# Designs tried in a protein design chat: VHH binders against F-box protein At2g26160. Part 8

Target 1, 331 residues: F-box protein At2g26160, of Arabidopsis thaliana (Mouse-ear cress) (q1pez8)
Amino acid sequence: MEKPEWSELPGDLINLTANRFSSISDVLRVRSICKPWRSAAATPKSFQCNLPSSNKMIETVLSPTTFFRVTGPSSCSYKGWLIRTKQVSESSKINLLSPFFRQLLTPSQQTLDLLKFEVSEIRQSYEIHIFDKYLIQGVIGKEGPSHILSRVVFLDNLIFAVGQDDKIWCCKSGEESSRIWTKIKNQVEDFLDIILHKGQVYALDLTGAIWWISLSPLSLLQFTPSIPMDYDGYDSCNKRLVEYCGDLCIIHQLRLKKAYIRRSQRTVGFKVYKMDEYVAKWVEVRSLGDKALIVARDSCFTVVASEYHGCLNNSIYFVDNVRKSVIRMKL

## First folded at step 1 (VHH)

Design h4 (framework vhh_h_nbbcii10_fgla)
Fold by ESMFold2-Fast, scan of step 1:
Structure h4 (fold): chain B 331 residues (1-331), chain A 126 residues (1-126)
Amino acid sequence: as target 1 above (331 residues)
Amino acid sequence: QVQLVESGGGLVQPGGSLRLSCAASGFTFSYDSSYALGWFRQAPGQGLEAVAAISGSGGSTYYADSVKGRFTISRDNSKNTLYLQMNSLRAEDTAVYYCAAERGYYTLEESDYDYWGQGTLVTVSS
C-alpha cells in the first residue's frame, strides 16, 4: 500500500499569505460559487457551544474547515490537489490542514497564497475542539471527556453532532446563550454518523439503519431497515454515510474477526450499499466507476478521480489506524 | 505567561456604584479563545467567595445569589478586558476583589481557576 501523492502539496508554502482572499467575504464568495446549499452558515467564523457536564459547562468550539481542490497557476494539466483549510480567527490568514488529519501539513504553520493558485470548494466541514484544562496544561496525555462531539451538520439555525456516547446532540446556532448542546430525546439506538442530504438530516445507527431527523417536533424517525449483513470472517462495525451519484449510501469498512488485539485489526476491504426506496431494500454498489470516496475523520464525500493528481478510479481513500497513514483500496 | 491585573477599586458610599476592570496578558479574549473568567472576593477576616463568572465569548453568565440583580459581569474581547459593574453597593460588599481565568469552565468554584490577579480593594462605607 502506497501513500497517495495527491495528499501532499506541490511546493514550499511557508510564509505565504492569502492576498486575493484578504477578507472573510471573499472566502464566502468562493464557497457560494461551488456549493451554495452546503455552505448554510454565512460565515466561516468559529462558534462557541457549551457542553453540560456535572455542575460545569465545558466550552466547545466549532471551527469551520473547507475542502478545496487546488490547481497550479499555469499547469498543462487541470488535475489538482485536495487540501483542507481553516480560517485563522480575526487574522484573515488561511491555515493549511491535512485533508485526512486535523494537524497542519507542516510542523511550522502554513498559509495558502491564493494569488498563485486556482481553488474550487469541494465540501464544508467542522472541527470540534473541547477545552479542558488538563488537556491544555498537559497534566494527562489522554483525552478525558467521554462526551467528545464529532461529525457535525448545520441545517438553518440548528447544529447536529454525533457524540462519543453515540447519541445525536443538537444546539441552536443563534445567540451564544442558546448554544448549549442537548441530546435529542428518547434515543435507544447508538449512532455512528450523520449527513445532510437533499435538505434533510439523516443519522446512521450501529445496525445500519438510517434515521430521519424531524424538526417539528425535534425527533428521530426510522427511515430504512437495518442491514442484515453477515460477512464470512469479517467485521463491519465501522460504517459511514456518503452521498454517491445523488444517492444516500452506506460504506461498510471490513476488518478480520479473529484479531487477538483490536488495535492490530487491519481494514481488508469495503462494501457500499444504497437504499432502494421503492422496494425497501439495500442494493450493493459494486463499482464507483470514475469516482473515488474520501473517508476522513470528520467528513465523507465523493470526488471525480480524474480531477486529482494520483487519484485512481473506483477507489476508497481512508486513514489506516494500524499504519497511521492514508491508504487506498479498490472497491 | 498568563497575567491578570485588576483596577477600579476604591471607597464608595452605600447605594453607590463602581466598575472594576481586569486587564489580561499572555492570552486573548477572542471568540474562539475559550477562556472563562470570574470575579471572586475576600472580605476582612473571611474566606474567598464567588461573585460572578462569564463564558469565553461573553454570552453566558453565572452570579452568586448575594449579588444577583445588582452586579453585571461583562467582557470586551477587543480590549482584552473583563468588567464587573457593581450597583446598589452595601457595606457587606467590602472586600478585595480578584479576577480569575480558566479554559473550558465557567463556574463559581474557586478551585476550577488556575490564573489569578493580585486583587483590588473595594470599601463601602459612609
Scores: ipSAE 0.000, ipTM 0.208, lowest interface PAE 14.1, mean pLDDT 68

Design h5 (framework vhh_h_nbbcii10_fgla)
Fold by ESMFold2-Fast, scan of step 1:
Structure h5 (fold): chain B 331 residues (1-331), chain A 126 residues (1-126)
Amino acid sequence: as target 1 above (331 residues)
Amino acid sequence: QVQLVESGGGLVQPGGSLRLSCAASGFTFSYDSSYALGWFRQAPGQGLEAVAAISGSGGSTYYADSVKGRFTISRDNSKNTLYLQMNSLRAEDTAVYYCAADYSDLYWGSAEYDYWGQGTLVTVSS
C-alpha cells in the first residue's frame, strides 16, 4: 500500500508571512492614509456572552478574525499571501495572526510599503475564549478541549456554535442581557461542525448527515442522508463542512484506527463528498482542480491555488496535532 | 526554566492608583507563545479570584465584574513583561496579587495555570 503524498507547506506560507509581513501590524496601527486597506483588514469588535453552567454563568468572549489575501505590486504579480487579522481590544490597532494557528506573527526588522499592497477579504471567523471568576471551582470535573464552544456562525441576530457536548448552541447578538447561550431543543444526533452557506446555517453530524437549521421555529431538520463510515482500516471521525464551487461538501479526514496502535493517529489522507441533488446520493469529489482547501481550526474554506504563493492545485492544507505544523496533502 | 516575578505592590490609599509588573523568564511573549497571561488575587481568608486576563494572540482581554473600568491589563512583548494598571482602588481590592501563564487555548478559568509567580501584596487602607 502506497502512502498518500504529504509534505509540510511548500515555502511555508506562515514563515513567508511572519518573516516579511510581521511589521504590517505596526504600519496598520499608525497609518491612516491606507483607508481601504485598514477598512478591509478591520474586524468587528469582540462580544461577550454568558454560558449557563450549574448554578452560575460563565463569561465567554467572541473575538472576530478575518482572513485576507494580500498582494504585492499589482503590475508584477497577482499572487498573494494568506493572512489572518484580529482587532486589539477597543483600539483601531490590528494584529497579524498565523492563518492556521492562534499565534501572533513574529516581529521583523523588514518594513513594507503598505501603499503598494492590495487586500481582499476571504473569510470571517471567530475565536471563543472562556473566562471564569473562580479558577478551581469553575473547572472541577471538566475534561476535554480548552473551549466548550467552537465553530461559530452568525446569521441575522443569532449566533450558533458547537458545544463540548456535541450539540448546537444558540445565542442572540442583541443587548448584553439577551446574550445567553441556550441549547437548541430536541437534538438526537451529535454534531461536529456548522457552516453558513447561501444564507442558511447547516450542521454536520457524526454520521456524515447534514442538517438545516430552520429559524422559524428554531429547529434542526435533516437535509441529507448519512454517509457510510466504513473505510478499510481508517477512522473518519474528523469531518468538516466546506463550500467548494458553490456546493456544500464534507471533508473526511482519514486517520489509522486504534487497531494500528504502533502508528500515531496521524492524518493519512482525505476524502471529499458532495450531495448529488438530482439522485440524492453522496458523490466523491476526486479532484479539487485548480483549487485548494484550507482546513483551519476555526474555519474551513476554498482558495484558488494560483492566487497564492506556495499554494498547489488539488491540495488540502491542514494542521497535524502530532507534527504541530502545516501539512499539504493531494486529494 | 520558566519563572514569573511580580513587583509594584504596596500600601495605597482608597481612590489611589498602582501598577503591578510581572517579568517572565524562560519563555517569550511572542509569535511562538500561546500563553494566556492573567492576574489573580487572594484576599485574607478568601479563595483565589481571577482579576484580568490577556490572550497570547491578538490582545483579547477579560476583566472580572468587580474591576471592570478600573483595571487595565497589558503586555510588552519586547520587555517580556505583563502589567496591571489599577485605578480607583477600594478596600476590597486588598489581596496578594499573582501573575500566571497558561500554555493553553484561553480557557482562562481552567483548573490551574501552568506557571505562577510568588505574589505581591497590595493593601488599600487609609
Scores: ipSAE 0.011, ipTM 0.360, lowest interface PAE 9.3, mean pLDDT 69

Design h6 (framework vhh_h_nbbcii10_fgla)
Fold by ESMFold2-Fast, scan of step 1:
Structure h6 (fold): chain B 331 residues (1-331), chain A 126 residues (1-126)
Amino acid sequence: as target 1 above (331 residues)
Amino acid sequence: QVQLVESGGGLVQPGGSLRLSCAASGFTFSYDSSYALGWFRQAPGQGLEAVAAISGSGGSTYYADSVKGRFTISRDNSKNTLYLQMNSLRAEDTAVYYCATGPEYSFYDTSAYDYWGQGTLVTVSS
């Protein structure tokens, strides 16, 4: 059980595009959706899908975001930058977002002109935005809509999410009147994450077990046993699902067990496990090789490190709540 | 640099009306459906109080009980501007009024707002 090496991710990795455009003083404009955006438009634009709560409906909006790799028009470099984008309202304008934070990368009204850059889609994600008309007293540390619904997955005409109650919720993606979240019946487990993998939806429970969501009938079926591990001196309260080299894997985020205040618990390392499908055993992934994992609040995914500026092999990039910055750790 | 600039404050008599405006400059977040816009106020010697909020889509609004029926929040996306129409003003409405923006969730928690204006003073007195 090796402790990962901790190093700070340069802030320019996630903001490299914005800083470079600002320092060059280039004025960029978005006139129309480019080819990658047109292919991404197969998924719905932002739309309302209200959440039921105690005799009222809470206005809830899903806003699509897309992670792109951006390279310059020059053929001299194959390396690009990781950006995240979100459509602004009903316009053709695209906001450039931090891959890790809910903040915009450019504080200016300047927009990125995608026609001057080569872009490739890496992953689609959704931000959940809730207009809460009621002030909830005593809810300290609430970080946004992800407290009500988090981790959104689309499969066919259905949308799945993990709720604040740690249960799986489902919504039909049809017309507005049919977009009402309902909880999947007969859940006794508490869930941490959900992912689309090889055309199937999988959910991760608090014990490290993976569950498969059957669509006919709509139900949860245990796919793997609970992960049988205990880390001396470490708390593994944050577990995420990720696809790595075609395998469904669990990321364990390790924090110091003896921290007195939960919000001040600093991440000290990561462990990654995959299920060996032939022997039904959890196998520790000790090295990510030439790849890196991006652990954002609303998405987890793998990238080939050599394709990105400032990205290191065998690394996990995540947000450190203590420093309010992006941190890199070696697996 | 992202800026929110309030205007329209001033001295008004009880029962009078004022319209406050908040212009966003250096940023087009008022068109982002994920960003809520709100008005807050701080009276002399008191803490910051939420007054009104409007969703990024403009489809939902919220008001503090002390201003319901008297104040109206609205937005004009073509002008990148937020408004607060204040009618039937009372002495207790005297405060510095701030506009702020943040994600569409807890609109009454000041820590949820990323950007704040400098404030505009509203004095209700005879």
Scores: ipSAE 0.030, ipTM 0.491, lowest interface PAE 6.0, mean pLDDT 70

Design h7 (framework vhh_h_nbbcii10_fgla)
Fold by ESMFold2-Fast, scan of step 1:
Structure h7 (fold): chain B 331 residues (1-331), chain A 127 residues (1-127)
Amino acid sequence: as target 1 above (331 residues)
Amino acid sequence: QVQLVESGGGLVQPGGSLRLSCAASGFTFSYDSSYALGWFRQAPGQGLEAVAAISGSGGSTYYADSVKGRFTISRDNSKNTLYLQMNSLRAEDTAVYYCAAKEYWSDYALPSEFDYWGQGTLVTVSS
């Protein structure tokens, strides 16, 4: 088993502070990053949405986070580190977060030096926070805020998330005086994940089937058949969606089928399938080649392994709930 | 807001015929319409598959190989309605049929390209 040190930023921990940067967007402008079309939109900020629970409204806050690749400034041969950051608006502070965990990393560098390092945006995501007063009342219990709603996806004026009830929830992001999470109607299936892919929101159910979220009217439509879950000696215990080389893919996390003791839920391997849209079926991906998959709490994405310190080809990096650490498995 | 409502589904015997209709609101069917329309189906335990699609002008159509020669897609711009005429029905045609719309035509009717969907209508082919 190997722990990937690139997730820890060994030697030179980097802390982004207001002393050098007013916002993450200002840093990106300085780096002259050339990319295809992007919306000319305002800088993402935190905002409140209300969640109905029993006979009460629970206040939730969505906070933007950004994944960056940090590299040396003057060498194309140097690898980079994966970091995640969160901007705190009133203090004008940029907090460094673990890519896989919510925790703040202890900085060895308190300010990013533009003469030493460059940054490239990899992905944007959102953290969901529950207002502290509701947790004090014991309304949600001791589970923590991340168990109420997960996997936030933005599309136009709508926000989608997977609830603790394994259903898809939707909220408006516009100018509404109050934003209220509502469950999409007529859900029979239980869902594990959602992803934005080629302008569409897809949802993954427990059987490995993909569902499509229609926006007019708002409804769920089954897009693919279920994937066979029974393997000789193995069970599929968790599944995630990811975009790999432009294709929509599903990741199956496997455990030993007949290990019914304390170690029975331990991850032993993965299977990856890509969607063939023409025939509406899954095709097994046997190798990730020069790439690796990052399976983080709030986001799942692909990286080119050679661009990151300590990252290996044909690998999946994830947090194992039993071990409470970042684990690498070869596909 | 764009809405699509399917009708005409039901039980038919093998070899029979059925005509599905899709009534559109929130946009107008016109000669120069940018909206392409299609029919998709989902059989029990199977994924969503394209059946037929038609361009805004009606000048271009797509048909799945399994339905070519048996099904005909058409549109009536004066009634804002899309049709699917189904002939020589087989047990394998049993499915929920969905009407869908997207802003522009493409050579392939990929489900992921369609933005607006109806609730579906069930077609059962059995004796």
Scores: ipSAE 0.000, ipTM 0.421, lowest interface PAE 12.5, mean pLDDT 69

Design h8 (framework vhh_h_nbbcii10_fgla)
Fold by ESMFold2-Fast, scan of step 1:
Structure h8 (fold): chain B 331 residues (1-331), chain A 125 residues (1-125)
Amino acid sequence: as target 1 above (331 residues)
Amino acid sequence: QVQLVESGGGLVQPGGSLRLSCAASGFTFSYDSSYALGWFRQAPGQGLEAVAAISGSGGSTYYADSVKGRFTISRDNSKNTLYLQMNSLRAEDTAVYYCAAVYEGLDYTSPYQYWGQGTLVTVSS
């Protein structure tokens, strides 16, 4: 499978945009020029939260990232490029990143007219970095989301995340000096993913059931039944939530259940499930139509394929652990 | 090409001092991309043990009980370098010292993804 061309941004545009976001003053200046950049510049800075554990508090850093679609003037192609931006906490600098990798885009020596380019915010997400005993001891982690904290959503000044214990944790994102994570009480389920959908927070458990997070009191309520389990030899842990055509859907990334080499297992396909609300059953989505799914580490989302250079209809774009590159699969 | 290169090891007498450096290339040290950096050591015939670690922000540090009060870990993001200042060295500190980084990459299962080749520290009269 070939690396998709639409994930690459021209070097000249990359260099100009990076120079514009070299400081907070530059970010604030862009806010006065055009509305899409002003929305991006309003994104909160990274902040540190100490995550409580049974015996110690764990230092946690939340790093905001924003996905943008970048287009030229309407007199040029309607198609755009997908980029990601990330703020550096110890400076007002904003880095331009690949949408799939936490790598800086290659710098250019040429300049482009920034005023000729439009940007549209597609999605906000947060990376979580935990400084805990496993990092200190160099212990090899478990496979899947149970070892990594990469799923984070905001709702009304609250931050929700799937922890390394596969439970849902919450903290306040406001300007108070203390930011302490609290585990939601009475969790029996292990969670794989979390998403913001129609102003509400939903979480996906290991069985494919979706849970709604109620804010008063803070609690988890089962929203859908589990996906029917047929023994098919594939790992059940590689499921993610995505919003598709206004509905919550589940993406199952198919890898063999027994991993011969844990870090090098290749994805062999995908299944996408949508809730049929009339009969209250999960049904398999057989085509994404004119859309494509972006399966990035910290975020999973839908795009209209025709709006992006090199993006194909009915496609899923993801990172291949074996080849360490972006791969496309047709659904 | 991602690489960590240690330097500053050598022969030192008990009670002496050494400063180890770890220079990174192919990636940038920042709290957003290198959220944990550490030093590990392996003495002859022994397993790998954690010596010291520093968070991406520099706000949190860890030290093994055997080195607490004698060793200091620090980082310089502008120079892309991690340091270990070792004071009051003892014969028991003799080991190959490795620097390691927890960095965002395509490996989703290992906490320390990148390791240096190691530098030998010998504490002997």
Scores: ipSAE 0.016, ipTM 0.419, lowest interface PAE 6.0, mean pLDDT 69

Design h9 (framework vhh_h_nbbcii10_fgla)
Fold by ESMFold2-Fast, scan of step 1:
Order: sequence, then C-alpha cells, then structure tokens
Structure h9 (fold): chain B 331 residues (1-331), chain A 126 residues (1-126)
Amino acid sequence: as target 1 above (331 residues)
Amino acid sequence: QVQLVESGGGLVQPGGSLRLSCAASGFTFSDYESYALGWFRQAPGQGLEAVAAISWSGGSTYYADSVKGRFTISRDNSKNTLYLQMNSLRAEDTAVYYCAADSPYYLGSSDEYDYWGQGTLVTVSS
C-alpha cells in the first residue's frame, strides 16, 4: 500500500474542481520535454488565413491547442489531471493554457517532470486571432464590421468557423492563395456552434436544428428537426454541440427570463438532447451517468469523471464569463 | 519572463527623425507567439494614444491619422524586434512611447494589448 507517488508533485496538477482550479494552476510547471511528451503533443502548426472585409484582407491566425490527461507512472486506474497546451511552430516548446479560458497559466514560465507521468491526448481545439483595427485603441466603425470567428473545426484541408454574423465560414488550408475565408452561400439560418463528429462537420442553428455540411458541393443540409425552446420561463438561446457516448448531442444552457431587466446572464441549469438517428426524433439525456461535460470557451467535450481528480459524475463544468470562474452544475 | 524593452528615444529638433526599437524576450515573434504588435504614446497630462500597429506577417499595418505619411512601423521576426521609424517630427509628437504586444492566448479585450514595455521618452524641441 505505497502511495501512488503524488507526494513527488510540488502541488496538485489542474483538476476539474471549481474551487481549486485557479489556485493549483499557479504551481504547475512543464520541465524538460521528453520524447513521449513530444510525440503525444504533436499537433498541427499555426497558420495564416485571410478574411475579406470590403476591399481589404484582414489577417487571421489559427493556433492549435490540445487537451491532455496527465497521470502518474501507473495504470489509468489512478486519477489524472486535465491540462491544455499549445505547441508553437512544431518546436518542443509547450505552453500551458487554462483549460476553460483563452489565457496562459500564471506564471508564464512553467515546468513539469514528464519522466514521472503518462500523457494521453483527449481533444484538439483551435484558437483564432484576427488582426483588426479594433485592436487599436479608439478605432471603431471606419472600414466596416469586425468579424470574430469562433468554434473553429479543421477537417483535412478544410477549415470551418462560426462568424460573429452567425453564419458558417470556410477556408482551404492549402496554398496561400486559397487561404481566404468565404461565407457558405445561401444561409438563411443563424448558427451557434459547429463540431467534427464521425468524420463529418455539423452545425447547430439558433432553433436547435443540426445541419450537415456537404463538402462536394459545399452546402448546408438540414439533418435534424428543430427543438421546442420554451421551458417554463427559461431562455435556452445558448446551445452547444457535444459528442456523448458516440452520439451527437445538443446542450441547452438555461437562463432565467427577466423581461423588465434587459438581460440576466445567470445560468440556472442545463438540458441535453441526442438525436435518435434511426427514427429521426429528439431524445432527452436525463443523466450523464459516470461522465461529465466540459463546456470550455473554444471546445465542448465529454470526460469519464472517475479518470480525473475532483471531477464528479453526472456534472457539467462551464465558465462564468462575468466572474471568470469555473462552475459545476449537476444534470 | 515576458519582457518588451524600448530604446532609441531622445531629444530631437522639429523636422528631425528618430528610430525606436522594441526588443522582446521570453517569447518569439516567430511561430505566432505574438500576433499583433503596436506602438502607443502618452503626452504629458494626456491619456494613451494608439500610434501604429503591425500584423505578424507585416502584411497589414495601421497608423493614427496624426502620424500617417510620417511614421513607418516594421518588424523583424528573426531578431525578435519591432521598429518605429519617425520622420518629420513635430512638437506635438513629444511623448513617452510604449511598445505593446497582443497575446495569441487571450482575446477577451478587443482594445487592449497583453504585454507592455516600460516606455521611452521622445522630446521634440528646438
């Protein structure tokens, strides 16, 4: 009954417990990068695409990020920690990021003794950076609207994103002349999210319908019917796509309606639905069982709760953007 | 440790020229570690004013109307250095000039940069 060597950690690594997230991240460090880590952290390198705005091109940069589970030098029966990393330019340099926010962990110089740990890749995600005149203080509204792209999905040589205009945009990752964002034609619906699922790209519209993106020709085809939105005085305007137990699911984020107060941003609960592909009907997921959903800014995914320190079964972990804190709710 | 260090400021006469440099350490301009770089200035008793900005590739630039045609921003990613060439200087260009870098890791603030230098004083006076 020896200890599982966690006494050799200067402190606990990042786990999914909200009260401990910010405090323990400050002691996390990445030391010398060994061969197993370099191999496991192999992600696509950053690259530039251009966004048309009026008669000008705006530079955008796509930067891959990867979520890893880190465990001690024993079997996966021991719990691990969730970390997020960014590999810069195919170098051995690994930057540690907050799992739930678009920011570096403090301190900026971070080390971890990888000889004592196993690393497994959980999910890839992408951050997008735009060179926009709005990054310059006091410059607004001169050359047209700023387009912020989010929810980036990479599939082979194609890249998809949701624009600030709630439309789906596409870019080819090939030669430089083809790296130009273009809006998919004939979009009537407004979109909230996009996901890669079973080698296909799916988009979620404001009404809760899922659309399939056909690649040849490039078009949006409605895959599922809309979902009723009214939940006894709650607003479900915020929805995310997630893969749960091999199924494509929708997460409905419920907020309390207060019509006299212009906007309440407080989340009060969640509902999860999966499409029954065989009968083309929506089925409510009443429990996540032994799993938890991670609803991060740029990605949404499922984890097995027992594999992570501080992670509870049947739970959804998400960010309160006002307080910049991680919150857990039971489904 | 992420640091930006400005240099090249000083006293110059109206109509003269200065070249400011900003050396970065703790991160590199290559590999998209810093997507956007810029120069800001603060005149005595005034707030911060944006002067110029440049994208990672150098293919996109911005200049404040007060400096267009007189100032040129450039970057050397291999030397990890940002430059501001200041020509036809005027008394109203007198200010402390700050180098600033946008972090590719945080997009929460659309009007602010994540990393700032200590500043270098430029005085335009006869």
Scores: ipSAE 0.077, ipTM 0.517, lowest interface PAE 5.3, mean pLDDT 70

Design s1 (framework vhh_sonelokimab_d1)
Fold by ESMFold2-Fast, scan of step 1:
Structure s1 (fold): chain B 331 residues (1-331), chain A 123 residues (1-123)
Amino acid sequence: as target 1 above (331 residues)
Amino acid sequence: DVQLVESGGGLVQPGGSLRLSCAASGFTFSSYAVGWFRQAPGKEREFIGAISWSGGSTYYAVSEKGRFTISRDNSKNTLYLQMNSLRPEDTAVYYCAADRYSLYYDSEEYDYWGQGTLVTVSS
């Protein structure tokens, strides 16, 4: 397996996306939306719900966000840029977001003409906004509210999320008064991630086991064994689920265990595993081939590298919390 | 058409009080977080306070705490700002803004804006 190429240029996908819209000129809120953008981003709609917390209900809003591939009028290479958008459900406006960060792109004074762009939908994800006075009081300036629920998945009339308590939460769509998040019963495990895969919802626990969410009755059933991985000198506590070439895979993010100064632990590499159902064993994915993994905060997904400007084969793009920038590592 | 229309601004003496109103139309007001911002000449736009879609949660800029109170009436599609103990430094154009998804300080996060109402605090 190749070691990560730490000296590779960081943030190519993000830098090209930001430079594209800033150089063409845009406004932070785009009013002129072409039909493909609107139809791709419109469903499902934003969702208001309540999260129980101790002695109160915390108001929350689920906002759909869409990842698009965008190609410009002068593009002859078939390559595009990765962007993320958020649409206001009762408005023709879209907000341009960084694909990796929860920040809006740098604002411009001019309106973007979307009729000059070709766009294709790559993936939908969801942002949860929490309205809790006690969690946000005194944090006024820059980052906004704390996130109690993350990694949202929609399946039919049900919504699933991972809580900060490392449990799976569920909410039913329907009348607003009945939209209350509840924990799935009888959870002994602590969960790190959740994904929709082949019409089923899967959850990843702290030990690396994958669980299936059964809908009748609503319950968690262990799907794979734990991964007994102990990397000498490394911390693999950050794990994500991703679909790669039709298979459900686990990404292990490796960090140095020991940090002797007040700073975040640096990411030094990745390992990717898929379950071989035939032999009931975890099998290491040693190469992503012509593909790259996008490890964003609220979403993890695969792209064909050749379709994107600045995207390299066999690569993982992620946010480095020490440098607060997008980093590429070779798998 | 979406509109936010501020009213209640004017000239007031230092130490006085003023209540601003913001009438919303053309969108489902009860589904939006709404807030107040102000901008004095030559200064950046400043966050004052925001209130959640149901009115159950409020957020204030630390510098304004205790003097200003934000409230809303969803049955009237109206947002309010009660301003007490006004100072010459409170002289600014006051804007209401609506965002379905944000209570953020950052004015760039808000989807709809009013035209503003001028508040002048002087003797």
Scores: ipSAE 0.006, ipTM 0.399, lowest interface PAE 9.8, mean pLDDT 70

Design s10 (framework vhh_sonelokimab_d1)
Fold by ESMFold2-Fast, scan of step 1:
Structure s10 (fold): chain B 331 residues (1-331), chain A 123 residues (1-123)
Amino acid sequence: as target 1 above (331 residues)
Amino acid sequence: DVQLVESGGGLVQPGGSLRLSCAASGFTFDDYAVGWFRQAPGKEREFIGAISGSGDSTYYAVSEKGRFTISRDNSKNTLYLQMNSLRPEDTAVYYCAADFGSYYLSESRYDYWGQGTLVTVSS
């Protein structure tokens, strides 16, 4: 299957930098020289939070991850590669992760020497890890933890996430005793995604409606009407929120209706809609122009295609669950 | 090459204490969750507890929570298990293990294992 070139770092780049970024002094020097890494370094490291479950507390750990664009220092090209990184220790290295998958590129050499390369921060996200052996096991048809949280968003001293119960959960980032996940009260709808947009947190429900999270009191308020998307012969199997050209947009991932075989459940196309804030109506985005959308497991965001090796204009890059690979589709 | 080497096992009397160490090499120790497992003679391997890469989070099997303490020293690339109030039923080979590429406590998710160190609790 088609694998975007920019999602693969050259092996010699990884091998050359494997053991070079090794101390807090290297981290501090990167902060002084490279502005994107200074911005990333301002984000807190891992957060320990507790999730109530029946008669016990389950530990959850939020680990920050950042998407960067990397360009070679001796290159005359402004094109670069998309990488994802995880910061673990204040005195330690930055681990390289696959941009689309939750895995390291190589087990033995995951360190990037930031002093040799220009990097630009594209997006900040979080991975959630849960510490419950039996919850993770997935014995009764479950493939993972039943109460795991996804799509983490930080706003002020609050942390928001979408639970496996399709509800919005909230945790305070303050004192350790206050880091307890709680479900936002009076949720009628089930949610698919959450995003920080123009200083506000928005959630996307199963019907395509966008909800605004009010902080005082903490509550969900419907912001847009549901989208009555009638795709003749197609089913919207997944919906994601993304910011495109300053607008809040919904990405609809389409598959064939009445599929009787696994093959027919593959993604066959996309539709993208932006919200008209003044009339509260949806307007179809017919072209992404010189941009591409990155639909990754923990993040969804826009890039300027010409800034990346192997990235095409008017394209959506995603992981197809049937093909288990990164695929490009033209909008 | 990834290596995990346990040490500190031995014979101890019931009610005694013992501290196990696990020396890690061949990977960035700070970045990965590591844990302790044990296997008693004739029984299956069981989970004792785990600690996150940063040391910020620890998790214990319910039966061990009050007697066993997991810690790590990232400057020494070493994982520790402090065992107090030992009982004859704690007799087992103790293993340390590292979770690479994922962050789970399930035994099937741990990628690398040490050779084990024997702890015998008897009079």
Scores: ipSAE 0.000, ipTM 0.139, lowest interface PAE 16.4, mean pLDDT 68

